VH-VL binders against q86iv5. Designs and how they scored, part 18

Target 1, 237 residues: q86iv5
Amino acid sequence: LDSCSICVDFVGNSLNDLLNIILNSGVIGTCGDLCSAVPGGQIVDTVCDLLCDYVGVDEFIKLISDVDPDPIYICEKISVCKTNDNAAASLDLVQINPQNGTVGGTFTLSIAYTVTNTIATGQLAFNIIDPTGNAFGDAVLLVQQSPEQYTQQFQFQATPSEQESFPNGLYTVQALVCEGSCGSPHPNTYTLANGTTTFTISGADSSSMSGAGSFSGSSQSTQTGAASGSGSGFALF

## First folded at step 19 (VH-VL)

Design z5
Fold by ESMFold2 at other seeds, fold request of step 21:
Structure z5 (fold): chain C 237 residues (1-237), chain A 122 residues (1-122), chain B 110 residues (1-110)
Amino acid sequence: as target 1 above (237 residues)
Amino acid sequence: QVQLQQSGPRLVRPSQTLSLTCAISGDSVSSTSAAWSWIRQSPSRGLEWLGRTYYRSKWYNDYADSVKSRITVNPDTSRNQFTLQLNSVTPEDTALYYCAREGYKYGAFDYWGQGTLVTVSS
Amino acid sequence: QSALTQPASVSGSPGQSITISCTGTSSDVGYYKYVSWYQQHPDKAPKVLLYYVTNRPSGVSSRFSGSKSGNTASLTISGLQAEDQADYHCSSYTRSYTFVFGGGTKLTVL
C-alpha cells in the first residue's frame, strides 16, 4: 500500500470520529491529544499521528472541519496524494449484464476506460438511478493511473433494503472517471469522462412489502502497472 | 474560579414551558474550550443529560433523543448565561435540574450549578 | 431505564476495596475513551472523580482508579473511608454527539 491510499482509507474511515472529537474537545493542542481519542487501535493511531504531524495539528483540524470534508481532497492538501489538473481519460464501455433482470438477481457492471493523461488521484465511480429517482453507487480509488487502457467490474445483488427497494422499471447507470473525488466542488477536481447505460427489472412482487436487502459490491481490474485495491464510500451526483 | 448560578421557577403547570437560567462567572458562555449542559436528576431515572450549547466558530446544539422534540438550550452572550426551555411538560419532568460546564481538558462535567428542584403539577 | 447499567448498591468495610461497574454499548462506553465518574453526597451536586477513563482531577485521592474493557467501565475505591459513602454515577460520551449516564450506585460504608 502507498501513502496516498493509506491516507484516503484512514480519513474515509475516521472522518466522523475526528469531527466528533474536535467538536466535543474544543481546543486540541497536539496531534497526540486528537489521535489517541480515535478508536481503531494502534495502527489507526499511528497513521493519524503521522498525517497530523506532517501538516501540524492546527492545519489538520482545519482540513477535517471543512464544510464539505472529502478524504481525497484532505489527502491532497496534506500532500500525500498528488493532483494533475491536466488529467484526461475517456470511457470506452459502460455495460451492464443482464440488461433485463429481476429483484434479487445479480448484475455485473463492466467499465472500460482509457487514460490519455495521468490520473494522479481520482475515482472510477458509478451511480444507479432507480425508476423513482432514488440513487445508489460506489467508487474505486485511482492512484497514479498512467496512460493505458483499463477495465473494472462491479457486481451487486438487487436485494431490497431500506436504502433501495429495487422497484420494477427502467434503471439508469451513470459512470464517471474523475481526477479528484467525483462530484466534489473542491479544487483540482475534474470529471474527465462520463457514460450511461440502462437496464430493467421486471417480474418482481408489485405488492408493498418490507425489504431486508442490502447493496454489496465487489471489483476486479486488469491493469498494466501497480493497482490500488481501495474503494470506499457511497458516491452520489 | 468558575461558578454557575441557577434561577427559575420551582412550580410549573402541565403543558406549559419549563424555563431555567444559568449565570456563568469565571468563564464565558462563548468559550471555545467549553460546552454548557443541562442535566436533571430524579429518584426514578437518576441523572439524565438533556442537551448542550457551545461555540466552535458558530453555535451548536446537541440534545438527548428522549427530549429533542421539546427542548431548546440557548446562549445569551450579553448576560453571560444560558437557558433551558422544555416545552409541554408533564409530571414526569419533575426533577432536580442542574446546569454544568464540560471542560475541554477533562471531557467531563467539572463545574455544576446548585440545582433547581422543579415540580410539574397543577 | 438508564442508558448505562450500574449496580443499585454496593457495600464495604473501612480499609477494603470495592469496584462499581458501568456497562453500556459499542456506541458509548465501548467506543471512545470519554468515560467519567462522579461522586454525589446527599443534597450536593455531583463532583467529578475520574475522566478519560483513568485520569484524576487535581485534589482527587489516588484511592480512586478507573478502567475499561469492552463495553464495561469500572471505578475502584481502595482503602475505603467513611466519607466515601455517597452515590456514584458513570457517564459516557457517544458516537451521536451526546452524553449518557448510568442509574447510579449507592455505596454504603459499614
Scores: ipSAE 0.536, ipTM 0.817, lowest interface PAE 2.0, mean pLDDT 87
Fold by ESMFold2, fold request of step 21:
Structure z5 (fold): chain C 237 residues (1-237), chain A 122 residues (1-122), chain B 110 residues (1-110)
Amino acid sequence: as target 1 above (237 residues)
Amino acid sequence: QVQLQQSGPRLVRPSQTLSLTCAISGDSVSSTSAAWSWIRQSPSRGLEWLGRTYYRSKWYNDYADSVKSRITVNPDTSRNQFTLQLNSVTPEDTALYYCAREGYKYGAFDYWGQGTLVTVSS
Amino acid sequence: QSALTQPASVSGSPGQSITISCTGTSSDVGYYKYVSWYQQHPDKAPKVLLYYVTNRPSGVSSRFSGSKSGNTASLTISGLQAEDQADYHCSSYTRSYTFVFGGGTKLTVL
């Protein structure tokens, strides 16, 4: 039923392929010519055709080919998602449980927020910054969210990977409520509220074979990092 | 109606730059419905796509990873041509070089030049 | 060497059908539908036979047909004729804005 959510999901999943197809093909005369080339099956092709036909193939190609494409912004320009430059919200609670946990443990982030003027198309987003400055996070799309109080929960397991090793230390949680994509430079985009909390990860190292004693740390999993990136910002923004 | 005419030296010494030109008739190098590629062929490697240039509101280039550090493909709109420059050649660059058009829709090389056999030898 | 794998040679008698395979990866043959086939006679430039897996340019015989399943594309020549004796090349567009070719297949008409 909700055409805005369908549009944002499609564009988010297909943007790079759409651009590749557009650049390689040159002239595309119909939405069918463009959309039949997108991988993902018949449902993806149908959604592509509906959105493309709604605005016309030439305008759709123009929006996809823009220098700084953003799924929410694109869907606003297609006019299947609305904007509200006067959207307003406050962040009532940012809470992480447990506040002191271990590598491999499960953490639950609870965010409560109050909308005071409708969020037309926006995000509830979070970043978690590890002790070394590396960040990870997620976001939830907010569509026509009326003035009311809301609660959202997120879970993650602190399982080391190439993207995040979960070192011992202090972690910072940042939460944002936004109209538009959080962190985006596009028009109609606003950070409405933000909040922070912290938690720690600690643990004992495996006991040595050589004798008595214990020291802090975990020695089960270490991966050599292969990716570059800043650890101080919103990774999903 | 589209024709591609190649020109350039057929003997190049190691460490020098291989330079070839492809003249276009029946189409424009700045056509928004085409792209302009260089492809080479050798007995040991078969056909090998090297790179392309094309216009889509601005000029773009794409290059094969195997030659990306040494290759340049440039359009020349005033003469309706495009060129290949391959730097620091070795005998392994000895091949039959083709220019080709990627035609209107669906990613195929519909017109090819006559081919230029380039030997890299001292 | 070649990014796409083709058999080095195939043969058939006049009137038979033969199939030439082209195996790539999920980043090329297995991803988009931009797969094409070229026929090349000795001392000549390649000539496009098929594009977009199944489409024939005008002037290409309907004896040439194409298909794709997973990471493998196939060219089928039915009603084999003496003039079909040539080299056959497959090509795929990739997710990385590039093209790759197979090693080529020599078809001999017996």
Scores: ipSAE 0.478, ipTM 0.789, lowest interface PAE 2.3, mean pLDDT 86
Fold by ESMFold2 at other seeds, last read:
Structure z5 (fold): chain C 237 residues (1-237), chain A 122 residues (1-122), chain B 110 residues (1-110)
Amino acid sequence: as target 1 above (237 residues)
Amino acid sequence: QVQLQQSGPRLVRPSQTLSLTCAISGDSVSSTSAAWSWIRQSPSRGLEWLGRTYYRSKWYNDYADSVKSRITVNPDTSRNQFTLQLNSVTPEDTALYYCAREGYKYGAFDYWGQGTLVTVSS
Amino acid sequence: QSALTQPASVSGSPGQSITISCTGTSSDVGYYKYVSWYQQHPDKAPKVLLYYVTNRPSGVSSRFSGSKSGNTASLTISGLQAEDQADYHCSSYTRSYTFVFGGGTKLTVL
């Protein structure tokens, strides 16, 4: 992995621990003081130290303590992730299969998009809006995505949980391609393209079950380029 | 219980490549809770950490500066093992070679192979 | 030679306490708390005695204790017993994603 992906992954997984350490420590004089307390073992601590030392401990603390912390934005401010205010893309296809399914069924969302000016650090994201207006979704991190055509698939199971019961009715899928975090108000953040589709769930009683839904994804290119990214759960924008 | 079983030649000629294998039982080489190291021991240098491989979203390697130009450590997920290759060996590479697991809980080497004495000589 | 400095040998009588030092730099022993100690008997692989400076794995006697100050870590063995006669090695994780070992200390129980 490149430094940008490592940074976004670290910040996304360690942000709450870092905030708690910063708020509850009396003295933080070096990156070692801060990072040695982050749980996850010596590998996590060394990634923390590398990123913290790159900016300096005082600036790192400031970025982590931001009122609206955002892993992509933080990594852009420490300059391990690049930005492109002129990034451009379009959505070619947003398709879900099956279009008519049942509770407990597996749905596959296929997204095809074309980058027309490099996405430096951004997301391919989706939301699913249920008949009552509740939303859930996911995202894939995009790093230095060159002008090319790309395809990405996501799968989810319609397994009821406390967060989403999957009631009968019409569901709306919204897909976005963004520079920066989709939905973020931070500078250097843009929604580059959006698209929608729908599907229905029918024939099943709306009931809650123990457990939560999960997502998975993969990427491929329709031309001689390649997409890369990490599924992350950034999606509820 | 985790066990590490080493195999490979015990005699290697100067300028050749030293190649050793460590088979893992009771854990997976792709475990996100572990890293897999090679360590050697000689009377003149004591214990010397050589390098490791580990999986975190993808495979990573870290190597000691003293050998980084000559060493490769590779996982083999299909056989649940990992290997050491040390190129261009000299008699100074004569040592007792160990594979070891670095456990996330310990942050230290909690399981060791049985050791393989490798002699580099004409 | 070794990145970490240990005395070549120490000795003590049964029942005594002894301390073995391990001196590194601000980029290893002095930076992280990933300092570990290993006991090695003849013809055996090393066995971890301490990790994270002070922690004992299950089955390690409370007679073994550890500390660190600045760039120096210490292993203390109290109530020496004949079976403590062995080599002792320290190790530290470094800021460059590597491990370094000390040169080892031969403990002789008199």
Scores: ipSAE 0.007, ipTM 0.494, lowest interface PAE 8.7, mean pLDDT 84
Fold by ESMFold2 at other seeds, last read:
Formats: structure tokens, sequence, C-alpha cells
Structure z5 (fold): chain C 237 residues (1-237), chain A 122 residues (1-122), chain B 110 residues (1-110)
């Protein structure tokens, strides 16, 4: 509902298209020329025009064309998202249930955190590292999070896929609360708190998917996305 | 008044490299508002875009999947031209080859060379 | 073998209107608005008629118009004339930084 969230969502969803348009078209003289080419409908074009006009077309193109573009960083550079170098938070709970499960089972990650100095624009992120070192995860954008206690839940089903086989063994969960994009080297970025927990997957024969775990009921997300309504995810490790 | 003038051999033996040149007048190969493509045409395939070179703060190339393991397109700023190199040709590479400018910032080929019919045979 | 599908031929009488279709996918015609049309007379290089779906270069007759809906683009020629007898090609820019062409359409003016 706020301009910062709209900016980060737009840039995160449109970055590859913006770059493709910029490279194909060459010199672009107006925001209209750039933004009218972006797919996604009239609302997307309008958001593009507003952001581009706010900073100017040349600076907008420069930020999009950066070698290591970051949606939060871009939106901070154009002053649509605020920064707080004194942001502070702690993690109260990083809990996964069940702690001992099987392939095909559903796991719920619960994170509670307390903000002690406002997070202006940041992330709540998690990373799950399997026994072989492969990782998957997600992040949620935090905008103007005033001092208070917050909770977030993520749910995933341990369904084997090309990206993650869910081997038997010990899994490590890493949770981070950040000002800015977690893990980013960009200015105004800080890891404010981190926490870990573990869980195990055991008992199932990984050579056969038949009979491994229970798939009854609705799952919140499929493999590749472990959060409801979240944007892009990334692995930390 | 942009003009594209092609040159290069019309006969190439199988397994050799096809090499064509496109000389540009009325524009610069380093123009930041243009891109420089090679397109071929045969009765069996129609028009087929092969690849391009262009300058956007640095030089870029894009190549069609069908040829990307064998193709190179290079600019020559000192001569204001660009070249096509297609390695390991077969008789199936026999075609009428065009160079073209992508202009109008809306992704269209507004100027074309005269065409060079290249035959690949023993 | 062409990435975009066009009818092989179409015909019309002088003064009539005809439409040539060009069907691609959600990764090309259906994604960006970078669709262009080319006219090619025998033994000549193609000449751009339309770009950005609907735009005409300077010197191209207003008898040529374009549209797209979903994954299909269309070229309409109104007031058909004898010199319109030619091959017509569509092209689209793709999400993969490449161009694709249709197989071409031979227009016969009866």
Amino acid sequence: as target 1 above (237 residues)
Amino acid sequence: QVQLQQSGPRLVRPSQTLSLTCAISGDSVSSTSAAWSWIRQSPSRGLEWLGRTYYRSKWYNDYADSVKSRITVNPDTSRNQFTLQLNSVTPEDTALYYCAREGYKYGAFDYWGQGTLVTVSS
Amino acid sequence: QSALTQPASVSGSPGQSITISCTGTSSDVGYYKYVSWYQQHPDKAPKVLLYYVTNRPSGVSSRFSGSKSGNTASLTISGLQAEDQADYHCSSYTRSYTFVFGGGTKLTVL
C-alpha cells in the first residue's frame, strides 16, 4: 500500500524487462518511451512512469543498468525508500515444527523478532540448508517497521524436485533481520539479528517417492517458492 | 541517408568459415541508438535472424540459438563496418545473406544491405 | 520451421482490404510490442512497413495498418493495389534478446 513497497515490487518484477528494453532500444529520451514498453498492463506502466519521472530518465536507466542491481538499493537511491543506519532488532524465536519429519511432510517455520529502532527498509529472510549444502529460502520486505514485536510464519512441503531432493539428514535454518537487502554489500545495509535452528528428515527411502510422507491437506507453497505472497527468494550460505 | 554495402565471397567449401563484411555510411557502427544484425533468407526457411552487435557503454552480442555455437559478429570502428563469421558451414548454410540496421528504438530493421548469395558446396 | 506462423498465401482484388496474420508465443509476439512487418518484392531486400505494431515509417502509405491481440499480430492492407503484390514478413523481438521471423506470406493481387 506504500510507495516504497510499490517501488521494490515493481523493480523486482520488471528489472530484466527494463534491461532488455534499454539494451534493445539504445538511447531512450523519455520515461514514456521506456515505460510504455514494459509488459504488465497500465498499472505497471504508471508506476514505471512515476518512478522514472521522479529521478529522471537518465539516472533511472543508470540505476537499472548497474552490474549488481538490487531492488531495495535502487529504491533507496531514488529516495522512495528510506534508510536508517541506526536500525536495531533482535530475534526472539526461530522455530521449526516438526523438528523431526519425513520426505513429503509439511514444515512450519515461525520467526518472532523485536524491533528496537525502526527498520526503514529491510528484510526478514530465511535460508534452509540441506545436508549436502544445497539451500533454498525466501525473504519478506519490511517497510517502516516501528519498535514492536512481530511474528512471521513460512510453510513448505518437503516434496522432492529437480532443485531440492530433500535427502535424509540434518537441515540448518538461518534467519536474518536486516536493514537493506540481507547480505548485500551496498551502503546503508546491516544485518541486525540472526538466528538458527535445525530439523531432521529421516526414515524415508529416497529411491522411491511412493509411500514417503503424507500429502493430505493444502500446502502453502510448492518447490522453488516457500512463502505465501512473497517476492523473490534467495539463499544465504 | 544510411547505406549498407556488403562484400565477401559467394562460394564457400563445407567445414570452412563463411566471412562477410558490411560497410556503413550515414551512421556509425558505434551509434548508441542502433544495432547491427545479420539475417539470411532461403526458400526453405524464409528470413532467419542470426545475430547482432551493438554498443551500449560496452560492446554486446546476441546470437540465435540455431547458430550460436558457430557465429561471431564483430564491429570494426576504424573502418565503420561489421562482420559475420560463421564457422564449420554445411550446404544447409546456403542462403542469401543480408546485413541490417536495427533503428527507430522500437526494434525494427530500417536499412538493409543489397544481399549476398552464398553457396556452400564442394 | 519459422518461429512465427503466417499463412503461406493470401489474395485479393484491387480496392479490397486483406489481412495477414502472424502468430507467435507469449515470449515474443505476446510479450513486448516489438512487432514489425516487411514488404519484399522479387529480387529486392525487405522494406519495413510497420514497427512497434502500428507505427509507419515516413513514406509508407496509411493503407498499411497493424494490430495485435494476445499472441497474434495482424497486417491490414486497405485499398489493395497491383504494386502490393509481394511477400510479407513479420518479425518479433523476444524475451531472450533475439529476433524471430515468420515464414512469409505471398500476396497475390487478382
Scores: ipSAE 0.490, ipTM 0.792, lowest interface PAE 2.2, mean pLDDT 87

